# Ledger of designs, part 248: VH-VL binders against q9h9l3

Target 1, 176 residues: q9h9l3
Amino acid sequence: PRKMVAIDCEMVGTGPKGHVSSLARCSIVNYNGDVLYDEYILPPCHIVDYRTRWSGIRKQHMVNATPFKIARGQILKILTGKIVVGHAIHNDFKALQYFHPKSLTRDTSHIPPLNRKADCPENATMSLKHLTKKLLNRDIQVGKSGHSSVEDAQATMELYKLVEVEWEEHLARNPP
Below, E stands for the ipSAE of ESMFold2; O stands for the ipSAE of OpenDDE; V2 stands for 0.75 times the mean of E and O plus 0.25 times the DockQ between their complexes.

## First folded at step 13 (VH-VL)

Design D102 (framework fv_amlenetug)
Fold by ESMFold2-Fast, scan of step 13:
Structure D102 (fold): chain C 176 residues (1-176), chain A 120 residues (1-120), chain B 108 residues (1-108)
Amino acid sequence: as target 1 above (176 residues)
Amino acid sequence: EVQLLESGGGLVQTGGSLRLSCAASGFTFSNYAMTWVRQAPGKGLEWVSGISYSGEYTDYADSVKGRFTISRDNSQNTLYLQMNSLRAEDTAVYYCAKVRYYGSGSFDYWGQGTLVTVSS
Amino acid sequence: EIVLTQSPGTLSLSPGERATLSCRASQSVSDNYLAWYQQKPGQAPRLLIYGASNRATGIPDRFSGSGSGTDFTLTISRLEPEDFAVYYCQQRDSSPFTFGQGTKVEIK
């Protein structure tokens, strides 16, 4: 079988008024939730807004952070050829400046059976926090000090596993 | 081979200044964060200061903030530690170390160290 | 600051025996940011383990690391004469970066 990983990234604000989202942390876990990658990443552009409330990133995390180009190479080597699971994963791929094949991409914010299990409208984009609470009875992203991308990646993998058999069969019959 | 060579240590009076240098070779210095770690005689390791690959971000242990300044010259592959207002408790072997990416915060290569002795 | 407490302070063993070294953090530390170093008298520290469980290049497989949260362990499955040294754990999950006080592994 094809290997599967889950990814979650944290972004900081760069560019004019901090409007550009730049990668500042990436976490990748395997099928069992073991951490394969978890590094702070230094954007090539000056950080205007750390967005600490959500990202958990502070200036001190940048001192030993991996430069973006090096981190990108490391991350892409882990993702290439694997099924990659994420939540609103297009944001992560955009921050990585990376295209992952649609046939190997699984976005838990766009899986109708998952929303159905959570008693949510099938076409709605539900937050990771909401789906995790509804389906796993677990509170994530708690508090004001930012999110844990490891916690988010682990929750994302567990959510996908709830619909994996059904969704993989659907994709086999209806290739993207 | 990766090599880090510290220099500039020696005997200095309390209140004095010293500048430590670390010459790096065997890797692309400008791509890596660097750090200084010290060890007092017979004691354990203490992180002193760190600097990002570009020199834009720096951080310091509380015990040295306002007295020490870390800097780097990527064109010369050299890391510096300017030490001012030295105290007896700053007496230690000072190590230059390279930050490992993938396992960030771990230090994969260390120099031989340079001894700084602060006395009256 | 995150305080790392190592135990025991001194571990007296014979070659061939298993050594188990503990490192406990005052706050939770991501295992990705926990490292172990070996230091012999008169030498610079040598990286043994990074990310709590990954052996650094050239490190023999008798060395292994494990743990998460606040409890981390370094294990040497069968001590060789060259393994008698001081071992330090280190975290970079939070500034300032901190080291444990060290565990001395000595010949019994």
Scores: ipSAE 0.682, ipTM 0.849, lowest interface PAE 1.0, mean pLDDT 91

Design D103 (framework fv_amlenetug)
Fold by ESMFold2-Fast, scan of step 13:
Structure D103 (fold): chain C 176 residues (1-176), chain A 120 residues (1-120), chain B 108 residues (1-108)
Amino acid sequence: as target 1 above (176 residues)
Amino acid sequence: EVQLLESGGGLVQTGGSLRLSCAASGFTFSNYAMTWVRQAPGKGLEWVSGISYSGEYTDYADSVKGRFTISRDNSQNTLYLQMNSLRAEDTAVYYCAKVRYYGSGSFDYWGQGTLVTVSS
Amino acid sequence: EIVLTQSPGTLSLSPGERATLSCRASQSVSDNYLAWYQQKPGQAPRLLIYGASNRATGIPDRFSGSGSGTDFTLTISRLEPEDFAVYYCQQRSSWPLTFGQGTKVEIK
């Protein structure tokens, strides 16, 4: 038996001109959408750009944020050995400075049957917002206050569940 | 084992200033965010201010922003609240509290409180 | 800001009875960031429950927390004399950090 979780991370800009993406929030939900982890995370480097319009992160969130090294350890304990679902998940893994096995990774931005179901080109990278509206008739990432990583992780899990049987069968026949 | 001891409260006139201190012992002070919570006579709890473990990040309730300054001295295991331009509405018992754990959002240990009375 | 509304304002019960206290949030709150505190007259608050359902160290098992989203409950299964106090819920899922207005549990 393999357990499945969905992850979504928010990043802030650090380094020169804020061009480096550093982890500043991580949300992980289980198969049913229950929250397993949701913490603000303090980058080891000075935050140059909060990217609040997208991240939803402000200076106030850093007051009791979990230091990166501690948060990373907590997150990796949850992810290790599980099937991890995400949208454009390579960005999340990069921010975590983590490698997750391809055989246990599911990226809803690169699942051709999901795009087909949404009447989108199979090889296109569609946004989470677009796929969620098309397939689940739900509006996410609404407003100007930034995205909710909990909402995004929950939507990502629900999207994957629409193609889970088909996609797992495909992966069994075509291992990555 | 864990102790938080507030001091510095008292009677002060409207427009005056007070500096509250909270002496911490029984835990590694520099590893935890700290907070001040106040309670006006006969009223509920109101969060006032918070500070990160390093002191780099601070936040304040809108009612005190620009008038109060939270700070800490990790070498002396002491938390401070500098209160300026005091108003009658600031009359309350001020509690020092320890954040339970990184990201926890809950306060596991509280001091006894120190009374601040602001009058004309 | 998220407003936490507690009900009832006052709960009058006898020792041995079950107390059920409600906390409703104006917006969804992650259960990881909801806590409950007990305050006795003249004393500082005491942490009872963190993360909606986890008992703090030293808290008797008659206290339990439940709920998610906007509706949270603190339950005291069998009131003891020392449980007559004011109870506050608190969130920091969204900033600023806020407390409910309190529920007073008093002797009938």
Scores: ipSAE 0.414, ipTM 0.740, lowest interface PAE 2.3, mean pLDDT 90

Design D104 (framework fv_amlenetug; at its last look DockQ between E and O 0.80; V2 from the best seeds 0.00; counts 0 for: pae E 3.5 > 2)
Fold by OpenDDE, look of step 14:
Structure D104 (fold): chain C 176 residues (1-176), chain A 120 residues (1-120), chain B 108 residues (1-108)
Amino acid sequence: as target 1 above (176 residues)
Amino acid sequence: EVQLLESGGGLVQTGGSLRLSCAASGFTFSNHAMTWVRQAPGKGLEWVSGISYSGEYTDYADSVKGRFTISRDNSQNTLYLQMNSLRAEDTAVYYCAKVRYYASGSFDYWGQGTLVTVSS
Amino acid sequence: EIVLTQSPGTLSLSPGERATLSCRASQSVSDNYLAWYQQKPGQAPRLLIYGASTRATGIPDRFSGSGSGTDFTLTISRLEPEDFAVYYCQQRYNSPLTFGQGTKVEIK
C-alpha cells in the first residue's frame, strides 16, 4: 500500500464570538479510501459556535469526543512519514496545531493540472465540491446535515489520484 | 488491567431514588468518556447516558431524560448515575462502560453490572 | 433515533458451521459507525467489532464485520462452542446511541 493518506477536518468556533476555529472532527483515509481515523474531538475551550450547517457538529457529538491533546497525538502518529493529501489543507493543519513537511503535503486546491482537467482556471482556487462534481460526477456536501469529513477526505484522495502521476513528476522536478 | 465495578443497585419503590457508582481502574479515567447501559431482565441492551471525559458534556436517552443524572469524579476515578422518580420499567442490570478512543462511542470495557429493581 | 433491526432473531447452528448475522439501520449510519458485541448468559457484553470491520483486541479472526450505509453483517466463519451467545449491533453515529434487539446464536 502507498504511504499516502487524505485528511479532512471539521471545525467549531471557540473563543470570543467563536472566531477561533477549533478541531471538532478529523477523518483520515488511506489510498484506497479506507477509513484510518474518524473521531469527534473535543476542543480545550468552550464551544461558542458549532457551525453545524457546515461542520455537521452538534453538542451531542461532544459527549464521546476525544480530548484534543489525545486526538492530536493519535492523528500525528498516523500522518508522520506519509504523504498527506487534503483540500485547503492549511486549515486542517492549523486546527491541528501541526504542520506537515511541505515536501510531503499535497493540496488539491492548489494543483493546476487538476483545475485544468476540470476546465477551470489553473491558478484559481476551486472548491472540493465543485471539483468532485466535475471530475468524479459525484455530489458531496449536500443536505442540511453538514459535511462528512470522511466523504470529503475520500473525494480529495480520488481527485488527487487523477493527477497523481503528473503532479508527482512535477514535484520531483520542482521540489517545494 | 481495566476494571469497572458497579455498585449501589438494589430494591427501590416506584417514585424512589437510587445512586449508582462505578469505580474505574487500570486506565486513565479522566481521559475517557463513560457511559451507562442497562438491560432489563430477559431483554436487550439499552443505552442510558453518556458523559465526556471532563464531565462538561452529558447526554441521555429520552426514556430517562429529566430523571437521571450522570456525573463523574475524576479525582476518585468514579462514575455516577443519580436516578430519581424511578419507574417499574427502569428495572434492569445497569452497566458502566468505558468509551474507547478510536471509534469513540463504542464501549471496549464493561463492568459486571448492578441490579436495580423498582417495585410498586 | 436510528433503529437497528437484527436478523434473524434466533440462529440455530452446529459447531463448525458459518454464522451470518445481519443488522439493518433505519437510516444510513455513516462512516462505519457500527459496533458488534457478544453477550453470554450471566455476563457483561464484550466488544467484538468496531468501525464495522475492525476486530477488538483479543477477538479471534473467525469473527469479521462488514457493511456500510444501512446494512451491516457479522460473520463467524466457523462456530466454536464458546460462540453460542447473543450478539448486538450498536451505532455511534448519532444520539441517542442505540442497540439492535439482538440475535441469539444457539446450538442446533
Scores: ipSAE 0.712, ipTM 0.886, lowest interface PAE 0.7, mean pLDDT 95
Fold by ESMFold2, look of step 14:
Structure D104 (fold): chain C 176 residues (1-176), chain A 120 residues (1-120), chain B 108 residues (1-108)
Amino acid sequence: as target 1 above (176 residues)
Amino acid sequence: EVQLLESGGGLVQTGGSLRLSCAASGFTFSNHAMTWVRQAPGKGLEWVSGISYSGEYTDYADSVKGRFTISRDNSQNTLYLQMNSLRAEDTAVYYCAKVRYYASGSFDYWGQGTLVTVSS
Amino acid sequence: EIVLTQSPGTLSLSPGERATLSCRASQSVSDNYLAWYQQKPGQAPRLLIYGASTRATGIPDRFSGSGSGTDFTLTISRLEPEDFAVYYCQQRYNSPLTFGQGTKVEIK
């Protein structure tokens, strides 16, 4: 397969009232779902809301967490030159303070053929959990411990593979 | 060349206190989390405590919680372990270790350790 | 607390033989959070394997790690005299961080 990776991030709340989303975990997998990167990350700003029910991030994860500047450098080195797949991936790039080339970006929340395959409106933005259940017959994000960014990145890659040939041809004819 | 040098070990009576130091060089100390690991004579490794690169976050094994305090001075590249209310079971070689970032779970550089002996 | 149980406690082998060391976790751990260390008498531990299967810098090819979930394995394909030591697995998946009790690899 092509040099392609999938990414998923978990964010915590920083800034006033904890409303700013700051990167606290990042997972990257290759085409086969093998983990290339999975680290807890310490935001440069004080954490106001760990958002544990969604993020899975707890105070103890911060003890050994990689400083944001270092983690960002490690992550960007992996992403450079690759097709990067994600779900609502603009949130991940925002948390990384990074913009990946549109031509190398694939967002499973914005792929009409994927929605059609799930028997969903092509213009709808469907959750990763919903698409994974419908198309892969898998339950992800199960339980009260928060999301697993590894699990989510792996699911995202498998979803993309379902439409990869069709969507890559579409993008070749209709550059983003 | 990464180097970690522990000091401050010795013989102490039950209930006493010791302060261990770990002098670090060969890397940007203030960018790395640090940890203490101990090993009782003839026994295996036991994680004791860890501290984030800024010192803001600390964690302890249940066996030492409330008695030991980990701290760091990033201006002096030094890690500390204050050990109070020492018990016989605290007798061990204490290692300072640097936390590796990437593929979590590894301590990539260790000091040679300092012996703490707690006599009853 | 995640308990790591290593087996066997002692492996008695000759140089040139293959060593297989097991580490079982009391609950599932992500591969990224598992490491293996070697400790020779009178020395500090040395990182061998991180991320369950990746050799640390300077570690010879004869060392390999494998496994996932609750079951992890360290393999030494052909023992050399310097490989007779105690080996520990470690997890950092959950606090407190824990080590296995060790497997001693000794000369038969």
Scores: ipSAE 0.380, ipTM 0.771, lowest interface PAE 3.5, mean pLDDT 90
Fold by ESMFold2-Fast, scan of step 13:
Structure D104 (fold): chain C 176 residues (1-176), chain A 120 residues (1-120), chain B 108 residues (1-108)
Amino acid sequence: as target 1 above (176 residues)
Amino acid sequence: EVQLLESGGGLVQTGGSLRLSCAASGFTFSNHAMTWVRQAPGKGLEWVSGISYSGEYTDYADSVKGRFTISRDNSQNTLYLQMNSLRAEDTAVYYCAKVRYYASGSFDYWGQGTLVTVSS
Amino acid sequence: EIVLTQSPGTLSLSPGERATLSCRASQSVSDNYLAWYQQKPGQAPRLLIYGASTRATGIPDRFSGSGSGTDFTLTISRLEPEDFAVYYCQQRYNSPLTFGQGTKVEIK
């Protein structure tokens, strides 16, 4: 198939009361699920809220973290010219301050055939955890120590592969 | 091109203090996390401490927590390690090293090391 | 703390032979979080491999890294005289960062 990667990012809270979501970790895997990138990223602004329950980020992870500007450049080099798969991927692109062409973007939170296979309403936004359990019979994001962005990116790629042929045909007939 | 030069090592008595410096050149020091790694005579490598590019975040090996303080002066391109309450087991060659942007926490350039000998 | 155990402690080999060095982690680490270093007597360590299998800049292709989970290997396909040194694995997966105890590759 065409070169395809899956991405998942973790964000921490910066700005007033930690309400701004800033990139703090990014994981990218290839079609087979091999890790191409997995780094902690240090936001340019002070971290107010680590959101550890969801992000898995703690203060210790920031010590060796790559500065945002540098990490962004590395990530964009990997994403350029590829089909990028993610779950609610607009959040990841926003955190990266990046525009990826819609024609090369695949969002597993908005693929009706995927929801259909999971016996969910086609237009509902289902969580990655729910779809992975239903369709891959695998539990992810277990516990309260935070999510693994590698695990999430791998699950996202596997989910997309279940509908790849069908969805690529749909997109060819209905270009974004 | 990239150079790291440690200084400040020497002989010190148990309970004493010593400050190590690492002068950096050949890269944008203010954009890189930095680390100290030590090696006791005839022994392996032991990570001691790390500091973020801004100096805001630091971390320490349990063996040195509360006794050592890592800091940096980005205007002078210099990394420091303040060592207090020194023990015989702190005797080692101390290396400063540059943290990679990718695979951060792996160290792509190292200084030549400075020997710290703690005796009673 | 993640403990890295290297084996063997010493490899006695001749130039031209293949060296295989093992590093075992006390818990699973990501492939992206394991590195290998070479150290010659009186010198600072030199980064060889990062991300378990990616050669650092300037490292000859006779050096290769492999492995995942808890078991990692550094292979030197054909030893050159300059390769006789101590080799260390390192993990950056969890704080504190830790190194293995080292494997010495010496001339037989």
Scores: ipSAE 0.710, ipTM 0.871, lowest interface PAE 0.9, mean pLDDT 91
ESMFold2 (binder alone), look of step 14: mean pLDDT 93; pTM 0.945

Design D11 (framework fv_amlenetug)
Fold by ESMFold2-Fast, scan of step 13:
Structure D11 (fold): chain C 176 residues (1-176), chain A 120 residues (1-120), chain B 108 residues (1-108)
Amino acid sequence: as target 1 above (176 residues)
Amino acid sequence: EVQLLESGGGLVQTGGSLRLSCAASGFTFSNYAMTWVRQAPGKGLEWVSGISYSGEYTDYADSVKGRFTISRDNSQNTLYLQMNSLRAEDTAVYYCAKVRYYGSGSFDYWGQGTLVTVSS
Amino acid sequence: EIVLTQSPGTLSLSPGERATLSCRASQSVSDNYLAWYQQKPGQAPRLLIYGASTRATGIPDRFSGSGSGTDFTLTISRLEPEDFAVYYCQQRYSEPLTFGQGTKVEIK
């Protein structure tokens, strides 16, 4: 397979007033959309706000969740040396406390050709839900019980595949 | 070699109490969530209770909520299940099991089980 | 709660034959949060498959899992004498965690 994966993370609120975003779930899929990783993750700090409407995380998910340090090791082993695709992916890397090389990072929230195909301003930051509906004619993040990070990672990979040839050529001619 | 050994089972009267223990070895106990699963004679498996690696988070099956308490002592590598207000329906073999990380929701190692018989 | 229904309840086969066991969920079990266990009389359950299709460590190649959504299958390609046991499916996609009622694979 290609050395390319897509990632999507869910965060919960920790720290004062729940203002710190801490990793609570991570999903990683390969180029074909097969799940390589999907685990609930237990933050080292007390959870103040589950942010359930968006994260889908509830207290009962924490009982069997993988401790952050162990999850981080598992995730980084999968990501290292691969092209990693995500949407607003800097938030995922921040939650993982991880730096991935910019040359191997693809952020579908900042790919002008993708916005162009969706009939949106090229430099605007569009939501994953909007791009997926416009370009793949699929509804994701439906309902009010939280998002599926597997569904989001799969959608992100499919969106990138629509512009992969064009964008990889652009990056080769205009290295970051 | 991962080993889990349950103890504390026995015969108890309806309304009585019993405390089960599970002694763990062969892995870093304090890093793993643990669970109790029971099996009534001739019946299938039923999840009873779970506890996070630190003991901060616990959960229970509706059938045992308010009567059973799961706890752990990471310094002694031991998992506990305190059972109060026992009913005939609680009669079962009780298994201690280790949660598998990577493959969420599965249990990779199980103890041999301890039999709890509740009678009047 | 998600109810897992296993079929058949009992499967009578001879060594060397193929066994196909079904597990159907009352709701979609998204993200492949499905596992299979083997249990022999007087023994604790043993993990066979996790994530619907991944064999646990030490499990022979003759065991395979497949399926997604609501329909899952455990296949034993060529039954060995030690494979005659009760098999349980389990989901953890939705709380509470639930097990199927079991399928007994018996000789002849």
Scores: ipSAE 0.594, ipTM 0.834, lowest interface PAE 1.7, mean pLDDT 90

